# VHH binders against F-box protein At4g00755, part 41

Target 1, 377 residues: F-box protein At4g00755, of Arabidopsis thaliana (Mouse-ear cress) (q8lg03)
Amino acid sequence: MDFVNNLDTDTSLSILSCLDDPSDIVRASAVSRSWRQFVVKYSLSKNLCLKLFHQLSNVDHIIETSNDRNGESSEAGSSSLMDTRLLEKEHRAFALLARGCMSSPIESCIADAIRASSTDNYPVESILNTLEKRDRIGRTPSYWSSTGQHKTTVPESLLYKLIGDLCLITEVSIHPFQAYFQRGHPIYSSHYVRFRLGHEKDNSPHYNNSQDKKGEPGKSSIESNYVWTYTSQEFSMAQENRLQSFQLPEPVLCIGGYLLVEFLGRVQTQEMDGQYYICVSHVKVEGRSLAKSFRVENVDDNGKFGLKVLSYNDPKKMEEMDAEAGQDMDAEAGQSQLRNLEQLLNLLHRHPLDVVDYVWPDESDDEYAESEDEAEP
Below, E stands for the ipSAE of ESMFold2; O stands for the ipSAE of OpenDDE; V2 stands for 0.75 times the mean of E and O plus 0.25 times the DockQ between their complexes.

## First folded at step 23 (VHH; framework vhh_7mjh_2)

Design L2 (from K3 with Y58R; at its last fold request DockQ between E and O 0.39; V2 from the best seeds 0.00; counts 0 for: pae E 2.5 > 2)
Fold by ESMFold2, look of step 23:
Structure L2 (fold): chain B 377 residues (1-377), chain A 119 residues (1-119)
Amino acid sequence: as target 1 above (377 residues)
Amino acid sequence: EVQLVESGGGLVQPGGSLRLSCAASGFTVSDNWMSWVRQAPGKGLEWIGRIYSGGSTRYNPSLKSLVTISRDNSKNTLYLQMNSLRAEDTATYYCARESWNDDEAFDIWGQGTTVTVSS
């Protein structure tokens, strides 16, 4: 019972275009060799990933060390074989990415602290202290402090490097600092916090990781050296001595691995000098890191880059997939097809409109664009 | 097999210096936060310091001027340089990998290397 043969190409494309969960694309490709070839031929894994994570629109090409090593062989005059190898490479990479975004553990994602927009008593009260969960070590306080300001509208920011070049970020948590050693035990939070995710610009400036300039905001270096592909809403901060968690409205794929935390609106003055400060004892970022599987290489002038696959993890799973694909057991295969068909039809019922967009835009752009260019003088 | 192996301990005179090594296998040191911890005889554990994935370091404030943590990524090895040693620095020294899971502080420990400071 080969249900792919019972469905024409347009109906199969309609069914698969309704999938909105990357793991369902992977399951569809495991139903039979026919479904896998169909998923590869129509780039369904890539297209679903692009719908879910718009940041991936900047991926220009996929790099695999084994394929790159052999890929420059002379194959004059055969573009259909090159297209097949490209589509298979893209399928492998985007299927792996989709699996990682759905199944990797949620863990802390900060690799290191880079700089703050200002730091009082540098370097003692620097951004590095925010990576410690507690507000003290022994008798020594552990917090970052801005410089003082007379205006409540002067913002502050903290810049962090995330683990790896690809992280799916779900939540950022901030712990404002309460000065337990000051009269009244004031809390030096801000009114709002905002998060940006992005990557370093390809300008190659000299980087001063630990040098915050007293009296300068530091914003010019941060803004000029980084591209922010995501900026959150402003979240209200409570004036409370606790870790405050801000779940992003949807998970965000950070490509390039940088987080900027912006603090907006000063609240608390220090009694000694009457100036407003912002102080933070801890910053935590949670998400799914893809650092073991992927690296980002060579951003070009248009912001496009290469996605390098470092490892297809789970070699045992790959061997099991090859063995399953080679089995000749019609009864068991037929029952698996039926179960997967029921799942795919359920997904089609949820998203009938996606079928129209998927079929028409791809075919129309490829054929009509080529024909119109040649016909026009 | 994930493993940490410390070396470089031994007997030193007061005022001396010593460099401890921690060779890691089964994982990449620069992808993790790594710490040195020590335990004097009959005492609890004392955190010495940490090196973050990007190379920044942070130290126990009581030890900051006495120790330096570094690493060599090409050898996948963590180092602890100790100077001006005193009898109170006699301890077993461990390297440890910090956990990315909030429920644990360290998920991999070495077996330790013993440093004895005596005349």
Scores: ipSAE 0.562, ipTM 0.835, lowest interface PAE 1.7, mean pLDDT 76
Fold by OpenDDE, fold request of step 25:
Structure L2 (fold): chain B 377 residues (1-377), chain A 119 residues (1-119)
Amino acid sequence: as target 1 above (377 residues)
Amino acid sequence: EVQLVESGGGLVQPGGSLRLSCAASGFTVSDNWMSWVRQAPGKGLEWIGRIYSGGSTRYNPSLKSLVTISRDNSKNTLYLQMNSLRAEDTATYYCARESWNDDEAFDIWGQGTTVTVSS
């Protein structure tokens, strides 16, 4: 039964809004032409993606590459046709995004190391060394080292570029470096680590002539050029010579493709100078990359951006993936979900929404009886 | 088909320079970490260096010769510039794509190009 055609719009929206998996919305759109039109018309794919990944609320517009323009006849169609085309484009883009977020392989998401807040013995002990899985290349130690500090409270940070402008990050791993060539083999860890995800600021020379914004003295020069859209909790890091994994509480969609690793609380002093250092041999970032499908364009000062779709996989491969997704959907699981939807519909039919007539209490006209107190003489 | 094809190998005199090329097909070089590896006669594989997808480079610090790794994104080609070549630089040079899997270092290899440094 095509419930979308048989139910009122609000009921249909209510039912479909119970779907928490974007893939289910895509599947729903594949049921029939009417279902697809409904899903597209009400932007259900977009709305669910925005619910799951609030960062997507900053999508200003969608850009498709010209090769998919085969069907845009230049006819000045009515405003209604333009709106429909826009909604269809949105549906395609967010459906692709949802698929990427759910089904793209988990992989390393670091493209490059950008900079460290400080570096001792540059370039020998640079942030680039943290991209090596091992603490040595041949016989040469491979690690990043901060500069020395007398205060344990001075933080450090490492800035990385991710492999895509859109990456769903799940875990960050850090390997504190053990200086095996120093007496006592000290491990230069921190007490805590924190992660930030974000994008570069649009350096469009806005002629803000405001001379006098004295940069707040404490923001490291690194933070000034980036907008952090996510900041994790502080994770405790052990003073151990091992790769330590920090799972994010939930998968986080990074928009703009930058990760900042912050090291908080210095632990280990160097014997020679008595200063505290932080040293890292390796950093790993795991998640799902959308780099093959999406680019972020024109991030403005408000964090609004264009979402560029690079390619829709060959409709045949989408049909094959939909067919493979359809083949591994044992007819029983699809029937079970349909049964659950039927059960939900039956539950909704059995509970008459008692229209609690909110009897607005009649504002009783409290007739303030003006007691004419006759002031006798 | 995913493929790497090295070229530019040959005979060079000591102190000479050589530029090797590695043309990729079936994938984008700039989206991957790419390495150069060499194998001298009767020796094991030696890692030369890497270019990250972001464009930074890392080299084996044990290298005695000056090497530079670069790429041309428009040509989907990786390069290895070698200067001040020595007899010990005689080897087969391989271009490889680094694997994202922890189980393997490289997932795609070229067939190699041979460099002979001789007077």
Scores: ipSAE 0.475, ipTM 0.803, lowest interface PAE 1.6, mean pLDDT 84
ESMFold2 (binder alone), look of step 23: mean pLDDT 85; pTM 0.854
OpenDDE, look of step 23: ipSAE 0.123; ipTM 0.641
ESMFold2, fold request of step 25: ipSAE 0.353, 0.488, 0.480; ipTM 0.734, 0.803, 0.780
ESMFold2 (binder alone), fold request of step 25: mean pLDDT 86, 86, 86; pTM 0.856, 0.858, 0.856
OpenDDE, fold request of step 25: ipSAE 0.155, 0.000; ipTM 0.655, 0.249

Design L3 (from J2 with D31S N60D; at its last look DockQ between E and O 0.06; V2 from the best seeds 0.00; counts 0 for: pae E 14.9 > 2, placed apart)
Fold by ESMFold2, look of step 23:
Structure L3 (fold): chain B 377 residues (1-377), chain A 119 residues (1-119)
Amino acid sequence: as target 1 above (377 residues)
Amino acid sequence: EVQLVESGGGLVQPGGSLRLSCAASGFTVSSNWMSWVRQAPGKGLEWIGRIYSGGSTYYDPSLKSLVTISRDNSKNTLYLQMNSLRAEDTATYYCARELWNDDEAFDIWGQGTTVTVSS
């Protein structure tokens, strides 16, 4: 029944504004052409997205890719007669965003390990090791370690880049490291963890003119170079050698693609020096990535940004095509082997003799090139 | 012995493309933050972009659509692809290793390779 045609605008808006689910907006727009025009005219897809994710109030404008047939025209200079075109563009973008938030598969969302607030034995015990699922490669331990501290109140943090500028994050999982090679097999966890999501500050890529300037290792600029639009509660962390999962109270849309993991309250001292350390063997972030559909552009000083639409294809269809084109099992195995090799090369670079015998087979010297041919008739 | 060696520079016409290489020895590029920086004649250094240890990239916003940084881990080599070159892109291009946890400091530089964009 097409009740939009039979009701005044205020009554229709009252009924439709109660919709919480993107699928209900899609159903409304599919009822008839009149319903679609109504959804577009009153920005119902945009309003739903803003209701679900307040960070989207910072979308300043929408940028479409050049595969639009009208992509050669300047969008900025044509606003006087394009009110309908603007509303249609907004509807397309926000409807796609809503579909992506509901339909994209849950996956691991970390693309890169960026920086730790401190690192012991750099680079051997760096944040890069937290991307490896195992706590060792061969006989070589795989973990990040903070530097030691005399006080329990000195926090530590790990900074990651996500796989896209728009990711809907649901869960962060952390595996504390148990030093199986130390007496007592201590676990270097923390009392609490906290998560922040956000974007890089506009002035983060500043370069000073000094070519000889060197900062101390571990000098942090995290607070000055990033803007955090979401900060979680503090989660209690167990002193247990297992992957510990921290479900966010509600899914959070990360704009700009950065995650900070904060460790609060040191627990375990190292026997030899009596200082407190935090060590982590693995960090995993799960959510729905919108990277195939969107990018975030030009975050300004007010936090406003451009939402660039890369493709209007169904995110589920794009995921299915990517899976068919790739052999996911072989690709995952190959990526893990490559990361293991990178970790081993790092160890060889910093500690070539002490770690080479543990993780690599002994390399044979040149075999003498002797002719195996024998003189025979 | 830690070293960076750039190559691939030369003369190119406006609108052309060029790929620069940076071969590293004595350390692993994939375990470090690596940057490309350029210096036009008579001007200061201009940062182009960075590749993080995990392979993510970040670029100066004004250059983002014109350049691509990549690496080949099997060759321990960093690349800079430049497209749609203009006369203002004439410069000496350097690759550099950034200090861990310091966005403003570089401890290892290459010798540079010169790119000249002219008819």
Scores: ipSAE 0.000, ipTM 0.202, lowest interface PAE 14.9, mean pLDDT 73
Fold by OpenDDE, look of step 23:
Structure L3 (fold): chain B 377 residues (1-377), chain A 119 residues (1-119)
Amino acid sequence: as target 1 above (377 residues)
Amino acid sequence: EVQLVESGGGLVQPGGSLRLSCAASGFTVSSNWMSWVRQAPGKGLEWIGRIYSGGSTYYDPSLKSLVTISRDNSKNTLYLQMNSLRAEDTATYYCARELWNDDEAFDIWGQGTTVTVSS
C-alpha cells in the first residue's frame, strides 16, 4: 500500500518524520516516484540532517560543481520549476552528507597543528610534537610543553586544523607526557580537558566594528580568531602516562575544520622552579571526514555559509576503483618488499628505544675531606 | 593505480646537496601524511621525517638540520632536500604514505632511489 498516495500530507509527514536515520529517508525516496517527490518536496533529508546536526542550520545555500549539471537544461523554467530544482539539489546534497556521516571510515581527523597557547622551549617542545604518536624520536623526547605558571587555574590550549571543512568527530585522545628525564618522572597532566569545534572568523573588514568586547580575562589570543560552534563537557584526565580516550556524548559535526583542546587545572610542578606545567606527547582525533565530498565556502559574520558539493561519487567507490585498477600489475614482487619493509618497521617500532638513561653525571660529592689539621701542641 | 616513484638519487661528493623527488599516482599527496625513510647498506630502516596533510613538517632531530621535506600539490610530488651530505648518508631513500592507524605505520611505498656519498 502506497500510504503517501493514500494518506493526507500531515499523516505521511508524521510517519516519515519517525525515521531517525538519514539513510532511511534516502531509501524511502527510492521506493517510488511519488515517494521521492514527497521526500524532496518536504525536504525530509535536510530536516533530518538539521535535527541530527544543528550546525547545518547555518547552511545558506548549496553549491554544485558544473560537472553534475548534466540534468539542468538552461531553460528559464517557471518559478515553480526553479523551486523544485532547488529542493532536488538540497535533497541530493543532504542525502550525500547523511551517507558520508554514516559510511565514511573512522580515521584520524588532524591535518595540522596550528598553535599552542604557550610553549616553553620553542621549537623543541612545540605543538608539532603532539602529532607524533611516539613520546620519543630516537633518543629525543617528543612532547609539547606549556610555559610554567604559579597558578593551577591558568588554562592552556592546543589548536588543530582538521582534514576537512566537514568532519564528524567522535573521540579525542590525549597522552600526557611523563618527563622520564626528570627526577621522580613527573607526569604533566591537567585535571580536566575540554574540546571546542569551529571555524575561523572571516577577516572581512565588517568585523572591525565590533566594540572591544573585553575578552574574558582567560581567553587566550588564539580564541579570538575563531568561532566555536561546539563546546564539550569537561572530561577528567588521569595523571597517567597513557593515551586517554575521551568519547564525545554524540558525534559532532565540525564545520570549518578547527579543534581546540583546552587543558584545565594544572596538576604537576617542575621541581627546579616550582611552577606548574602541562605537557602532552600525543593528540589524536577520530571521526569521519567529508573532505572528499564537501567544502565550506563564504562563511559570513552570522556563521552562515555555502555548502559546496565537490562530488556525488561515493568516496569508497573511488578508493575501490583506485584499488581495483592497482590489482592487475605484478603484485608478487611489491608485496614481498612491502612485507619486508613492514617487518622492518615493526622491528623499528618493537625495538625498545634503549632508554639510554641519561645518567646525569652524578655531581661527584667532592667529599671535601676536611683535613683535620692536627694542631700540634 | 596507487604508486609512489622516487627519483633524483645518484653519486654526490661529501658536502654536496641533493634533492629527491617522489611522484604519487592514484592518491593526493596533500591529503595524506607522507614520510621519507632511508636504509643504509646492511642497516635497518631509518625514519627521516614527514609532511602532514596540513603542510607542517616533522623531522628526526638528528637529521633536522640536514633535510627539508616539501611538496608541490600541482605536481602531486613530494621532495626531500638534503644538504651537507656525508658518507653516512649513503642509503636507499624511500617515500611512503603514512597511515593514521596504530596497526600499520605505512601502506604505500616507493621503489626507492639510491644516494651514494663518496669522494
Scores: ipSAE 0.022, ipTM 0.503, lowest interface PAE 4.8, mean pLDDT 81
ESMFold2 (binder alone), look of step 23: mean pLDDT 85; pTM 0.849

Design L4 (from J5 with N60D D103Y; at its last look DockQ between E and O 0.22; V2 from the best seeds 0.00; counts 0 for: pae E 3.5 > 2, placed apart)
Fold by OpenDDE, look of step 23:
Structure L4 (fold): chain B 377 residues (1-377), chain A 119 residues (1-119)
Amino acid sequence: as target 1 above (377 residues)
Amino acid sequence: EVQLVESGGGLVQPGGSLRLSCAASGFTVSDNWMSWVRQAPGKGLEWIGRIYSGGSTRYDPSLKSLVTISRDNSKNTLYLQMNSLRAEDTATYYCARELWNDYEAFDIWGQGTTVTVSS
């Protein structure tokens, strides 16, 4: 029974609005021409995506690449035809977005490390070290260190670029660093961590006039150049030398592709100076990238942006095509060398680098034995 | 077809410089983490360094002063600049795409290019 044709519009809208999965709306649009027209006309894919990801409310317009224009004759159709074409474009884009959010593989979403709020020994203790899964590279410790602070309340932050302008983030993992080369092997964790997702501010010259917003005294200079569209709760971090996973309460669509990790409440002092530090060996961000399908363009001062569709091809099919194209080559000889290389790399990964205890040479207390020369009388 | 092809290897004198190239096909170098790895005769694989998708680089501390990794996005090509080459730098040099998963470090390798440092 085609209820879209037999029911009033409001009832049909009410029924179809009960769909919580965007893929079901896409399936509904495939039922019949009338269903598709209804789904498109009432922007059901868009509306559901906006309900799931409120950040998409800032989509100003959709940009398609010219190659997908196979069917649209440039005829200056009536305003009504233009409206229909726009609605069709929206449906295609939001349907693709929904599919990407549901079907894209969960992967690491960090593309690069941008900046730390502070760094003690740059570049040795740089934020770049947090991109390494290991706490060591060869014999060298791999971690980021903040500068020292006397106050535990001074926050720190690490800024990362994500692999795409659109990423659905599900989990962030942090590995506090244990300074195994220091007495007592202190773990330089924070009490809490918080996550922000957002985009870079458009440095268009028009923003220079807001000199007068006295930035809140605690916002690091890093935060001033970014707009944060999501801020998580504060998560408790254990003072433990392990990768700790923080699952977001719900998947969050990051627009603009930046993540800020905030560390709140310093825990550990360094013995030498009595100051509090935060040190991190690794940061991992897990989620789904839409970078193959979407790009964000022209983010304005209001956070409105153009959503560019790069391709309507299924990212999985592109990966499968890339995987199938790899299978037809004479797999035996290259696989043996690659397996040997993988085994060697895995061996290089498994060899516990013997913690060569850098025995800092004990400054031998030269006990200057003051020879009491007994002056004989 | 997904492929990496190294080039630029050869014979070089001690103290010389060499630039290796790694041309990628089937994927975009700038969208991936790319590493250089070398294998000296009779030795294991040694990681040299990587370039992140964002363009930052990281090197093995022992090699940092001697190597620079770069890329040309327009050519989809990765480079390794080596300076002040020593006999110990004699190896086959590989470029590889680094994976972001916990199971595999690299999924795509080139065939390698051999560098011989000899007087």
Scores: ipSAE 0.303, ipTM 0.715, lowest interface PAE 2.3, mean pLDDT 83
Fold by ESMFold2, look of step 23:
Structure L4 (fold): chain B 377 residues (1-377), chain A 119 residues (1-119)
Amino acid sequence: as target 1 above (377 residues)
Amino acid sequence: EVQLVESGGGLVQPGGSLRLSCAASGFTVSDNWMSWVRQAPGKGLEWIGRIYSGGSTRYDPSLKSLVTISRDNSKNTLYLQMNSLRAEDTATYYCARELWNDYEAFDIWGQGTTVTVSS
């Protein structure tokens, strides 16, 4: 039953605003033309994404490909027409983002290792070794080592590039190195680890990486060239030779594609020199990459940027959507529609329909006809 | 269709050099971890090296001084430069894409290009 056409605006907003999962908003927009028009008109996909991922507040515009037959045209004439095209463009982009946050596969998200804050025996014991799963390749050890320190309070950090400009990060895993070739087989972990996600300050090669060697220690470039939009809690790290997984309290959308791993509190001295070291054999980052769908462009002086949509079509996902929307409903699609309706009906019986938990945009008096972007081969 | 096509193999004299190419279609090489792997007749697979998405390279330590992996992103093509070739380098050479940037599996392989080192 299409309830959106039969209810007033405030009641419909109350019902739909209780969908806290981005994919439920996307599913609601696919149920009927009336539901889609309502979701678009009131920016429900955009507003839910902004609530879940505050980093998206730095997006100031959506950039679409120039080969689309619909969507952004260079023609402008009326404020009402421009508003309608803007709302459709934002809905398409944020609906795609919501789909990616739910349906993209969980995968390793590291593209490359950039720099450590220090490296013993550079480049042999460099950060690049942490991209290898094992602590040796044949007979050759594979690990990163800090330089030695007499004080336990000197931190270390490892900087990585992620596989895309938009990654939803869920888990970081660290494997401390056990020096199997030293007497006692010591483990050179740290007491705590902390993670930061963010982006570069400058897009110019003269300011970003042009002055620093890849893989060489460079504490000044780490501190000065990056903006960290997320910093995790400190996680306790065990002094154990195993991959240790640190699940973030909630998934974090990384915009701009950089991860910093900070090691806090040195534990183990090396017998030969009595100094404390931190050594790591592997770093893995898991999440959902949105790199096939999005890029980040045109970062300005205020840190605002354009969100470029590369593709709205996932051939595998489009085949599934066509089957669900076709005249032949499969059991899985039917169960999803029934679940969504049951959730909304359950909400009607449990919560006040006139109360909205979200911060809503100012209402628009502008009503417009149904609009669909048609894609043609 | 996702595809890798190796080329540039052939007969080479000992001490010579050879550059292999791997043209990719259906995906972007620079979005993935890509490897070169070889198989000598009657032997198992031997990993040669990898280029990461960001362009860093890693090699089998025994081959590090003899090989160089590079790519040309504008041509979506991966390269393997081999120098000072010996008879033991006779093998079929493959380029491969790592599944989900995970060391345990390669999900796309080329058909290979054969290099024979003979005097």
Scores: ipSAE 0.341, ipTM 0.724, lowest interface PAE 3.5, mean pLDDT 76
ESMFold2 (binder alone), look of step 23: mean pLDDT 86; pTM 0.856

